VH-VL binders against Uncharacterized protein YLR179C. Designs and how they scored, part 24

Target 1, 201 residues: Uncharacterized protein YLR179C, of Saccharomyces cerevisiae (q06252)
Amino acid sequence: MSSAIVAKLNKEDIIKDTVKDLAFEILGELSVSYVDSDDIKLGNPMPMEATQAAPTIKFTPFDKSQLSAEDKLALLMTDPDAPSRTEHKWSEVCHYIITDIPVEYGPGGDIAISGKGVVRNNYIGPGPPKNSGYHRYVFFLCKQPKGADSSTFTKVENIISWGYGTPGAGAYDYIKENNLQLVGANYYMVENTTVDFNYDM
Short names: E, the ipSAE of ESMFold2; O, the ipSAE of OpenDDE; V2, 0.75 times the mean of E and O plus 0.25 times the DockQ between their complexes.

## First folded at step 14 (VH-VL; framework fv_temelimab)

Design j2 (from i5 with heavy chain K65Q, light chain S51Y L53R; at its last look DockQ between E and O 0.68; V2 from the best seeds 0.00; counts 0 for: pae E 2.04 > 2)
Fold by ESMFold2, look of step 14:
Structure j2 (fold): chain C 201 residues (1-201), chain A 120 residues (1-120), chain B 106 residues (1-106)
Amino acid sequence: as target 1 above (201 residues)
Amino acid sequence: QVQLVQSGAEVKKPGSSVKVSCKASGYTFTSYYMHWVRQAPGQGLEWIGAINPDSGNTAYNQKFQGRATITADKSTSTAYMELSSLRSEDTAVYYCAKDFWGYDRGFDYWGQGTLVTVSS
Amino acid sequence: QIQLTQSPSSLSASVGDRVTITCSASSSVRYMYWYQQKPGKAPKAWIYYAYNRASGVPSRFSGSGSGTDYTLTISSLQPEDFATYYCQQYHRYPLTFGGGTKVEIK
């Protein structure tokens, strides 16, 4: 299952654009779901209005032995396509950061990601500019370094370029700077199709 | 550098109208809503309305419906707000403000303001 | 329309003080926006998306909150921070502002 996820991410340039040269291994299925909408199916389009409240996020490891009960997880959400797929002057845009998520299994063998841990950056729903086409909204689940003090993790104080001040900076820089290990990914696509001044905000 | 440069101060009589301009530079004018906000002397901020410069579509605070007209000229990157049937309580500084990029949320740049004084 | 109630309407504080300004919405909003305005000047973008500092805003400013209750905090007040601060919602039209909080020297 890990090879299929990696192949899809590669085909859609997620690895090239956001993962770059990070060493990683996908250890499970990261599921993302929104109220009254289709679940995320690795790259499906989503209506912008359906993505405005924070989603339910769960992780199902392929093999539980690959995560220790002492591990902590971090969830990242990023848009590499700001202001558009072909223009990146505002990229990447930070949409969500949760750290210190405990490895605790529910009845189905999944780990609850949303509603656990410490929210470092509140969820900001997709808001792509009009006439910018589809943006990719990418979720990364990472394993934190053992014994790390997460209060020292990078503070992201501007969503544009994750506050690094360099166009194109984002999740890669955060993962690298904080020694996180990428273990799960998912994404969907959103474009702005709302009528002026009449869309539900 | 993003700039919003507004037209100069106006002195008007009750019952007349005023048209304030806001010339934008340093960004793609048609990609962002333009808003109009006023501030009476010593008072807070009040939203008048907005325009999508690309489509020409507008929205208005109901308080100003029928008196305010917001327009935009793509060729000059200029937005306009006209307020008719002026009353003394319309004395205020009028600002244009650009939407934040993306989802049209928040104002990232403001014009310098245009004082409109309505007195007999 | 969504009413925003700022508290306090004014406050007097000394340089170095921790200052907290609140903004309460009449119904839930997804985000809150904050502006700083000095006398005779246009407002300036200060905080957007509840916590995100605008360019050039010092790190002593922070925003927080969700739903109906939002705050702007200045961890150590500086002389240049004396101004009026406004909250704003962009959740529903018409867009509305709080009444402002004037921060004055004590």
Scores: ipSAE 0.477, ipTM 0.794, lowest interface PAE 2.0, mean pLDDT 89
Fold by OpenDDE, look of step 14:
Structure j2 (fold): chain C 201 residues (1-201), chain A 120 residues (1-120), chain B 106 residues (1-106)
Amino acid sequence: as target 1 above (201 residues)
Amino acid sequence: QVQLVQSGAEVKKPGSSVKVSCKASGYTFTSYYMHWVRQAPGQGLEWIGAINPDSGNTAYNQKFQGRATITADKSTSTAYMELSSLRSEDTAVYYCAKDFWGYDRGFDYWGQGTLVTVSS
Amino acid sequence: QIQLTQSPSSLSASVGDRVTITCSASSSVRYMYWYQQKPGKAPKAWIYYAYNRASGVPSRFSGSGSGTDYTLTISSLQPEDFATYYCQQYHRYPLTFGGGTKVEIK
């Protein structure tokens, strides 16, 4: 299952364009769902209008022993395709950051991500430029360092390149400098081709 | 660099129409909505409407529905705002404003404004 | 339509002062924007997505808020900051602006 997820990410060049040579191990399935839509399945296309409200996110570890009740998780959402797949002057764009998500298992054996923790960067729905093609919207779930104070984590005050000022910068830098451990990932794709003013946000 | 250059000031009689132009450059004209906003003297900002230059589809403030017409010419990268049945209350500076992103992401660039004066 | 109530409508301050402008929406909005306008000039993009500074905006400016309440803060007012500031929502059509806050020199 881990290999399958990584293979999908690699096939879509997500690792190359975001976390790069970062060492990580996928520890479970990161489920992402939007209201009135099916669950996101590693790369499926989504209508832009269906993705404007914050999604419901949960994590199901392959092995519960890999996470302890004392662990805290961080959720990142990024777009490496800004303004397009061929022009990355804004890449990456930060769309969501949540920290201090507790490891609490629900009746179904999953950990609730949405609605938990501290929202550091509010959710921003996909809004790719018209005629810019498909954009990859990537979710990364990370384990925070033990005893870490998330208030000391990097503050992203500019969603363009996550404020690092270098095209292509974002998730990799945030994960590295805050010593996060990438443990989950999912993504979907959006193209701005169908929505035009009558879209209800 | 992005530039939005608007047409010059207009003086109109009540009941007449005015058409203001906005020439865009420095970006892909059809990739971003173009908005029109006005500001009466000493007053705040009021959104009139917008157009998708690619499709030609428009959205209007209900206040101006039927009286404002927004159009765009892709060949010249120019947006237009026509306001008919002018009233003295329509005296204002009219601005075109480029959408920040492809959809619903604020305005990142504004035209210099066009003063429209309606007086008898 | 979503009504934006901006407060205060005007304020007088001195160079170096901390200035806080609030924008309250009649209903929750996902995206709030701020613009700076000087007399005789077009508005300029200032804060986007509630907390992001537009290009060229000094770090003394900050935006915050969520839901119905948003704030623009100037940590230490400078001479070039005297202007009128507007909030604007891009959550629902019609787009709407706050009434503006004129920051004047004391």
Scores: ipSAE 0.592, ipTM 0.860, lowest interface PAE 1.4, mean pLDDT 93
ESMFold2 (binder alone), look of step 14: mean pLDDT 92; pTM 0.945

Design j3 (from i5 with heavy chain K65Q D104P; at its last look DockQ between E and O 0.13; V2 from the best seeds 0.00; counts 0 for: pae E 5.5 > 2, placed apart)
Fold by ESMFold2, look of step 14:
Structure j3 (fold): chain C 201 residues (1-201), chain A 120 residues (1-120), chain B 106 residues (1-106)
Amino acid sequence: as target 1 above (201 residues)
Amino acid sequence: QVQLVQSGAEVKKPGSSVKVSCKASGYTFTSYYMHWVRQAPGQGLEWIGAINPDSGNTAYNQKFQGRATITADKSTSTAYMELSSLRSEDTAVYYCAKDFWGYPRGFDYWGQGTLVTVSS
Amino acid sequence: QIQLTQSPSSLSASVGDRVTITCSASSSVRYMYWYQQKPGKAPKAWIYYASNLASGVPSRFSGSGSGTDYTLTISSLQPEDFATYYCQQYHRYPLTFGGGTKVEIK
């Protein structure tokens, strides 16, 4: 049920911080999994090292009639918590963009998201600053406008604030500017207590 | 536009010191680390060290055995690298390079380079 | 410190050739970068975070790899690609560069 997913996202401020006032309806389950790990379970913590290679991503609609063979999907991944939950000067950080994903069902009734479509921004694994607390890493699946020319979609050339130049800008602005329809979401949390990436000398 | 303008070429004797400057413009100087990299003639790139211009905190490649001193003057948006006890092996082009601040770390802009020649 | 070994140190190839250069780290790194340097010029940012092209870099360039093994590939070599290419790790200080790969056009 979409209501349980929306309730969890709302409780953890995903809606407030990243979806904002977009109208949306969750149409299925967005599955994200990494090598030797269970699927992401809506907000669970993940070890940073396990998230460095691009994940396997699949979507299972609650009702297949809500997606047609003519639809194309887009996947977005964002970190609203950069450099931390209390400091947002780098937020949001763009971690992944795939567009033009076809609606094609596999034997299990799921749509393969990763490995399909056109990668616009290659996967960048979580790398939160050392001891900055947990960062939320949020995945959004969207339906593209019917007949859209994806070559006109916003180009994200700087991952900081998705290149919009305003702290806090990101997935919301991309979805709105490109008339995308949000239909799936998932997230996990990563902290880094071990590796100093030299973000602060 | 971002610019890093370095001081002019220097000819030095062994045992002396050199201080190279790097004046930054077109961005907020204190928001980004500044790095120093050298390249001996016909050779590769070698990192010397870096400074956070806001705090003055530094990091060094220990190869320079405390001979390198990196400083910054935020009132003039200028970084400096001083190398003491010069040897002929220190003959190189010295570059300043601006760091990204954030996840896609790396150097996005480089100064034009300063040739330092150490000869007896 | 983390040592980076580039291969080959130099190569000569024809316009249109596919060129691959490699960078091997002595221990696992998260942040691997590539720079292009032409004779008499400062290096330029080329590929960041292993696989993302810097602004203005032609799409014939690509990067790949993770952990210790990274590559830069030119799918169809052009005359303007004559340069030396350096890998760099920014995983932790001290920052280190590979020895460079000089690409010459036959």
Scores: ipSAE 0.155, ipTM 0.674, lowest interface PAE 5.5, mean pLDDT 88
Fold by OpenDDE, look of step 14:
Structure j3 (fold): chain C 201 residues (1-201), chain A 120 residues (1-120), chain B 106 residues (1-106)
Amino acid sequence: as target 1 above (201 residues)
Amino acid sequence: QVQLVQSGAEVKKPGSSVKVSCKASGYTFTSYYMHWVRQAPGQGLEWIGAINPDSGNTAYNQKFQGRATITADKSTSTAYMELSSLRSEDTAVYYCAKDFWGYPRGFDYWGQGTLVTVSS
Amino acid sequence: QIQLTQSPSSLSASVGDRVTITCSASSSVRYMYWYQQKPGKAPKAWIYYASNLASGVPSRFSGSGSGTDYTLTISSLQPEDFATYYCQQYHRYPLTFGGGTKVEIK
């Protein structure tokens, strides 16, 4: 299950374009769902209109022993395809950051991510440029360092390149700087269709 | 470099029409919407409408629906805004503004403005 | 339409002052932008997506906010900053602007 997720991410060059050579182990399934839509399944295309409200996110560990009640989680959402897959001068674009998500299991054995923790960067729905092709919108779930004060985490004030000022910078730098441990991932794809002036989000 | 160059100032009588042009250069004209915004003397900004230069499709502020007509000529990379049945209240500087759909969004470049004066 | 209310409509400040301008939306918006306009000139793109500075905008400027409340801040006002600032929403048609905030020299 873990290997399958990683294989899919690699196939879509997500690892290459985001977290790069970071060592990580996928510890569970990161479920992402939007209102009136099916769950995101590692790379399915989504209508841009369907992704403008913040999604419901849950995490289901493969082994609950890998997370303790004292652990805190951080959720990241990034777009490495800005303005496109072939032009990355704005990559990565930061779309969502939540920290201090408690490890609390629901009746179904999953951990609620959305609606928990501290929102550091508000949700920004996909908005790829017209005719720029599909963009990958990637979710990373990370384990925070034990005893860490998230108020000291890097502040992303500029969503372009996550404020690092270097094209391609984003999730990798944020994870490294804040000593986060990547433990979950999911993603979907969106392109800006040819529909004109259908912009009422 | 992106440039939006508008036509010169106009003086019009009430009831007449005015057509302002906006010549675009420095980018792919058909890849971005072109917006029209006006500003009455000493007042704020008001969105009139926009056009997709590629398709020719338009969107309008309801306030101007039926009176404003926005067009674009791909061959000359020029957008136009025509306002009919002019009133004194239409006296304003009219701007074209390039839309950047993506990251970032907004009106990233503006024309220099065209003063339209409506008076008897 | 989404109405944007800026506060204050005008303010007087001195060089070096911290200046804060607010923009309140009648309903939640996701895409807020700011423009700077000087007398007799066209507006200039200033802040994208609430907090992203446009090219050439000094770092003393910052933007923040979400939902219905957005803010533009100048940490230390400089002579070239005296201008009128407008917020604009690109969340829903028709696109709308705030009434503007004129920053004047005291």
Scores: ipSAE 0.042, ipTM 0.645, lowest interface PAE 3.0, mean pLDDT 92
ESMFold2 (binder alone), look of step 14: mean pLDDT 92; pTM 0.941

Design j4 (from i5 with heavy chain G102S; at its last look DockQ between E and O 0.15; V2 from the best seeds 0.00; counts 0 for: pae E 9.4 > 2, placed apart)
Fold by OpenDDE, look of step 14:
Structure j4 (fold): chain C 201 residues (1-201), chain A 120 residues (1-120), chain B 106 residues (1-106)
Amino acid sequence: as target 1 above (201 residues)
Amino acid sequence: QVQLVQSGAEVKKPGSSVKVSCKASGYTFTSYYMHWVRQAPGQGLEWIGAINPDSGNTAYNQKFKGRATITADKSTSTAYMELSSLRSEDTAVYYCAKDFWSYDRGFDYWGQGTLVTVSS
Amino acid sequence: QIQLTQSPSSLSASVGDRVTITCSASSSVRYMYWYQQKPGKAPKAWIYYASNLASGVPSRFSGSGSGTDYTLTISSLQPEDFATYYCQQYHRYPLTFGGGTKVEIK
């Protein structure tokens, strides 16, 4: 399952465009679901309208021994396709950061991610430019260093390039700077269709 | 660099109409909504409406009850806001503002503003 | 429409002061923005999506909040920060702004 996830990420150039040569091991399945929608399945397309509220996220380790009750997790959401797959002057765009997520197993053996921890960057739903094609919206779950104070983690004050000022910068830099360990990933794709002014009028 | 350049100040009589233009440059005009916002002297900001320059679709603040008409010319990358049946209360600086994303959320660039004065 | 109430409407402060401006929405909003405006000038984008600084905005500024309550904070007021600040919701049409908060020199 781990190899399958990594293979899919590589096939979609997500590793190349985000975490790059970072060493990591996928330790479980990161479930992402939006209200009234099926679970995200590594690259399925989603209507933009369906992704504007923060999703429900859970993590199910392949082996529970890999995570202890003392561990804390961090959830990242990023868009490497900003403003498009061929123009990355805004890449990556930060869409979500949660830290200090406790490892608490539910009755189903999963760890609740959403609704837990400290939200460092509020959820931003996908909003790709029209005619910019599909954007990959990627979720990374990371293990925090033992004893780490997440309040000292890098502050992402500008969502463009996660504030690093370099196109293509984002998740890689954040993970490295804060000594995070990537342990889970999922993603879906959104394209801005012909819908105009989709807010409630 | 993104620039929004608006037409000059207008002085109008009550009951007349005014049409303000906003010339956009430095970005793909059809990829972002264009909004219109006004500000009466010494007052706050009020959203008038918006247009998708690509499709021509519009959204309006119903407060204006059809008096406001927003249009866009793709060939010249220019947005327009026309306000009819002008009243003294319509005296304000009118701004065009570019949407941050084509689909949603915030205004990242503003025009310099156009003062419209309505007086008898 | 969603009404945004800013507090205070005006405040006097000194250079170096911590300044906090609040924006309260009549109903829950997901997307809040802040703008800075100086006299005779157009508003400038200041904070995106509640907590993200626009390009060129100093790090002494911060934004936070969710639901109906949002906050703009200046950790240490500088001379160039004296201006009027507006919150704006992009959650529902019609789009609406707060009444503004004028930050004046004490």
Scores: ipSAE 0.048, ipTM 0.662, lowest interface PAE 3.6, mean pLDDT 92
Fold by ESMFold2, look of step 14:
Structure j4 (fold): chain C 201 residues (1-201), chain A 120 residues (1-120), chain B 106 residues (1-106)
Amino acid sequence: as target 1 above (201 residues)
Amino acid sequence: QVQLVQSGAEVKKPGSSVKVSCKASGYTFTSYYMHWVRQAPGQGLEWIGAINPDSGNTAYNQKFKGRATITADKSTSTAYMELSSLRSEDTAVYYCAKDFWSYDRGFDYWGQGTLVTVSS
Amino acid sequence: QIQLTQSPSSLSASVGDRVTITCSASSSVRYMYWYQQKPGKAPKAWIYYASNLASGVPSRFSGSGSGTDYTLTISSLQPEDFATYYCQQYHRYPLTFGGGTKVEIK
């Protein structure tokens, strides 16, 4: 299961553009669902209007032994394609950060991600510039360092370049700085052909 | 430390013009839009328009298009708003406010305000 | 343009009261912002994205809502909370503000 997920992420340039040289192993399926929509499937298009409220997010480990009850998880959401796939001056845009998510299993063997933990950065739905093409909206689930004090995690005070001040900085830098271990990923694509958000006058 | 310092109060006659300045410090001036908002005595807030200081591009509330002119000087990190053909209804406190990304923080810093009084 | 209607326009309340201020948009907006303004002062950023508190804003404040209907709530009023609160949309130009809600000492 993990090799197929990694192969698709690699073919779609998710690894090249957002994961870069992080060592990682996908430990389960990260499920992302919006109201009145099917679950997202690695890279499917989604209508912008369907993604504006925060999604339901769950994680189903392939092997529960790789997560312990003492572990805490972090969820990250990023857009590496701001303002477009070919222009990255605003990349990456931070769309969601949740930390301190407990490893607690429901009846189906999944862990509730959304609605748990501490929201560090509130959900911001996709809002790509009008006629900028499809943007990738990427979710990463990470395991936090054992015993880490999450109050010391990097504060993302500007969503542009995750506040690092360097075009292209984002989830990779956050994961690396805070010693997070990437264990799950998913993504979808959104374009906007109708609404002018006036991001750049 | 982000700071927006506006020019001092003005008293004007109807039919004249006023130009209010807003000097920015503590951040990269060209990376953030500058907005102008006014507030008549005892009234609410009204958006006048905005400028991208890097490109010089502007947007105006249609109510003020043709009377308001918003400009920016990159070399002095100063934005300006000029309002022409003044009437008594233009008596208000005029604020500058900065913002870069429209859905991130809104107007995170405001100038101290400039009172413009129009009376005959 | 998107009109924002705040309710009530004013209220009188005592320290310790729970109060709720509403902001209704004429059409759906992506995000709502709130500002606090005290007499003679510039507005201050207060709530971002409908529900995020600006730095230094006490936890007794909360924001909620989506689409057209948004709410600012103060769970237990304190003396420093007496001010005028404005909602603001940044969904489409022209940017618009609600008419304000003045919170006064009863």
Scores: ipSAE 0.006, ipTM 0.565, lowest interface PAE 9.4, mean pLDDT 87
ESMFold2 (binder alone), look of step 14: mean pLDDT 91; pTM 0.942

Design j5 (from i5 with light chain L95Y; at its last look DockQ between E and O 0.29; V2 from the best seeds 0.00; counts 0 for: pae O 3.5 > 2)
Fold by ESMFold2, look of step 14:
Structure j5 (fold): chain C 201 residues (1-201), chain A 120 residues (1-120), chain B 106 residues (1-106)
Amino acid sequence: as target 1 above (201 residues)
Amino acid sequence: QVQLVQSGAEVKKPGSSVKVSCKASGYTFTSYYMHWVRQAPGQGLEWIGAINPDSGNTAYNQKFKGRATITADKSTSTAYMELSSLRSEDTAVYYCAKDFWGYDRGFDYWGQGTLVTVSS
Amino acid sequence: QIQLTQSPSSLSASVGDRVTITCSASSSVRYMYWYQQKPGKAPKAWIYYASNLASGVPSRFSGSGSGTDYTLTISSLQPEDFATYYCQQYHRYPYTFGGGTKVEIK
């Protein structure tokens, strides 16, 4: 399952564009689902309207022995395609950060990610510009360093370029700077198809 | 790099019209709504309306519907707001503003403002 | 239509004071946006999505809140923070602003 996930991420340039030279090993399946929609199937298109409330996120390790009960997890969500796939002036856009997620298994062998831990940056639903094509919305699950003090993690106070001030900066820089270990990923695609001046939610 | 440059100040007589321009640069003009907001002397901000520059579709604050006309020229990346039947209470600084990307969003860039004075 | 009520309408405070500005919406909004406007200047984007600082905004500013009640806080007021601050909703047409809060340094 690990190799299939990595192959899909490579095929869609997620590794090239967002993971770059980070060492990583996918340790399980990161499940993302929205109300009244199918679960995310690695890169499927999603209606923009369906992604505006925070999703349910779960992680199912391939092998529980690779996570200890003392580990803490972090969830990151990023858009590397801002304002479009071909222009990255405002990339990456930070959409969600949760830290200090406990490793606690439910009946199905999954770990609840959403609704756990400490929300550092509130969920911001996808909102690609009109006529910018599909944007990739990428979720990364990371293992925090053993004994890390999450209060020292980078504060992302500006969503544009994750506040680093350099176009293209984002999840890679956050993962590297805070010594996080990437262990899960998923993504979907959204384009703007909204009707003009109808912003009801 | 994003810039919104508005036309210069206008002095108008009651009953006439004014047309303010807003030239955009540094981003894809047709991908974002353009909004118009005014501020009377010593007062707060008031939304007039907006346009999708790609489709030409508009929305107006009901207060200004029938007097305000918002248009855009894709070829010059320029939005316009025309206000007719001017009254003294229309004296204000008129701003264009680009919306921020996103589903539920605010404005990230504003023009420098155009003072419209209605007197005589 | 969603009415936004800012409080206070004006305030005077000393350098170093903690300043809190509130914005109450007549019905729930997903996010609140804040602008800073100095005399004779156009408004500037200040806080997006209730809590995210715009580029160049000092970290002494913060935003918080959800639903109907939102707050802009300056943890230690500086002389350059003299301005009027406006909240805005972009949740429902027509898009509305709060009445503004004028901050004056004593």
Scores: ipSAE 0.530, ipTM 0.814, lowest interface PAE 2.1, mean pLDDT 90
Fold by OpenDDE, look of step 14:
Structure j5 (fold): chain C 201 residues (1-201), chain A 120 residues (1-120), chain B 106 residues (1-106)
Amino acid sequence: as target 1 above (201 residues)
Amino acid sequence: QVQLVQSGAEVKKPGSSVKVSCKASGYTFTSYYMHWVRQAPGQGLEWIGAINPDSGNTAYNQKFKGRATITADKSTSTAYMELSSLRSEDTAVYYCAKDFWGYDRGFDYWGQGTLVTVSS
Amino acid sequence: QIQLTQSPSSLSASVGDRVTITCSASSSVRYMYWYQQKPGKAPKAWIYYASNLASGVPSRFSGSGSGTDYTLTISSLQPEDFATYYCQQYHRYPYTFGGGTKVEIK
C-alpha cells in the first residue's frame, strides 16, 4: 500500500519535483474529494471548475498505532507545475496549508482533516494557464513535531515558490525547516481547456 | 513583446454608440482573456467586462445593463468594446487589458487608452 | 459587489520617505492586485497576488495582506514613484478597483 502510493508519486515525478530526497514513510491513505465528484485516485484528471471549493479530506492510517491522540497533523497543497511542466519559474505554488489538525478517529476509522486545525493559507483552487497542459496538484499530510508551536512555523505570505524566492522551492523547504514528517500524499491533475469565466465567482 | 494598440479618440452624441478596438500582438491572443476598463476624467478605474477570445464567451459588469458588448476576432487578434445609448457620464478613457497568467488574473498589459467624449 | 476602500485617498511625501497604502475589502478576497498610474498614461501592473512585484518594479516596493486587508509599501520613496496606485480584486464579478491613492510631492 505504502509502496504503491510512492510508486505512483515517483512515476509522475512528484517526489523529484517537490519533496525531493526527503526521507518519509507513507502511513496511510489520504482521501480527497470534491463536491459532486468521485474521490481523487492518485493522478486522475479533474475538471478545473470542480476543484474551486475546498475539498473534503480524510486520512486513514494503515496502523493506528503510528499516530497518537497527542499528535498534530499538517496538510499542504502545492502545484509544482507553475506556470507549466516545462516552465517552472513560479514553482511551487502554495494552494493550501492547515496545521494543528488533531488526531481524532471517526466511526469509520479515518481522521478528519478538512474542517479541523488552523488554516494558515486559505484554499486556492487550481488555475493553470490556458494551454499550459496538465498541472499536478499535490496534497501532503505531515506529522508535526511533538510539542511544536505551529504559530512559529514558516509564514507563507507569497504563494510563488512558497515565498522562498527560488523556482522549485516549496513543500520540501517548508517540511524541512518546520521539522514535519511526511506521512500521506495524494494528487490529481487539471488542465485549463474548458472552463470559462464563471468558475471563480 | 506584448502590445495592445487601441483605436483613436471618439466624439459621440448622447444616445449614439461607440466601438473601440484593441489590436493585440506579442502573445497568443486566444490564451488570455481580454478585459475592458474605463476611467472617467480625474476618477478611478471601472471594470466593464471581458472576453475569452478563444470561445467568445463574455462576462460583464451588470452596471452597464447590457449596453456594453465585447467581441473578439481571432483572425486579426483584435478585441472590441461597443457601448450603446451613450450618456455624458460615459465620457472616459477606455482601456483594454490583457489577463495575467492562469494563477494570476490581474492585468499585466494595458492598451494606451481611447478617449470617448460624449457631448451634445 | 466587493467594495475596495483605499487609504489614504492622497498623501504628500518627500523623497526618501516610507509610504504605506492600505486597501480594505468589504469581504474576503483572494490576493490583491496593485497598479501604478501616472498622469496621461495607462495603468501598469505593479504587484500581483498581494506580494509579488511585477516585472521592472523596484525592490523598494512591497505588498502584503490577506483576507480583507492589504498593504502596498514603499520603503524609500523615489522621484519616479509619485503616481496614483490602485488596488484591484479578481475574486468575483464584477471585478472592482479601489478608489486610488495619489502619492504627491510634498
Scores: ipSAE 0.042, ipTM 0.632, lowest interface PAE 3.5, mean pLDDT 92
ESMFold2 (binder alone), look of step 14: mean pLDDT 91; pTM 0.935

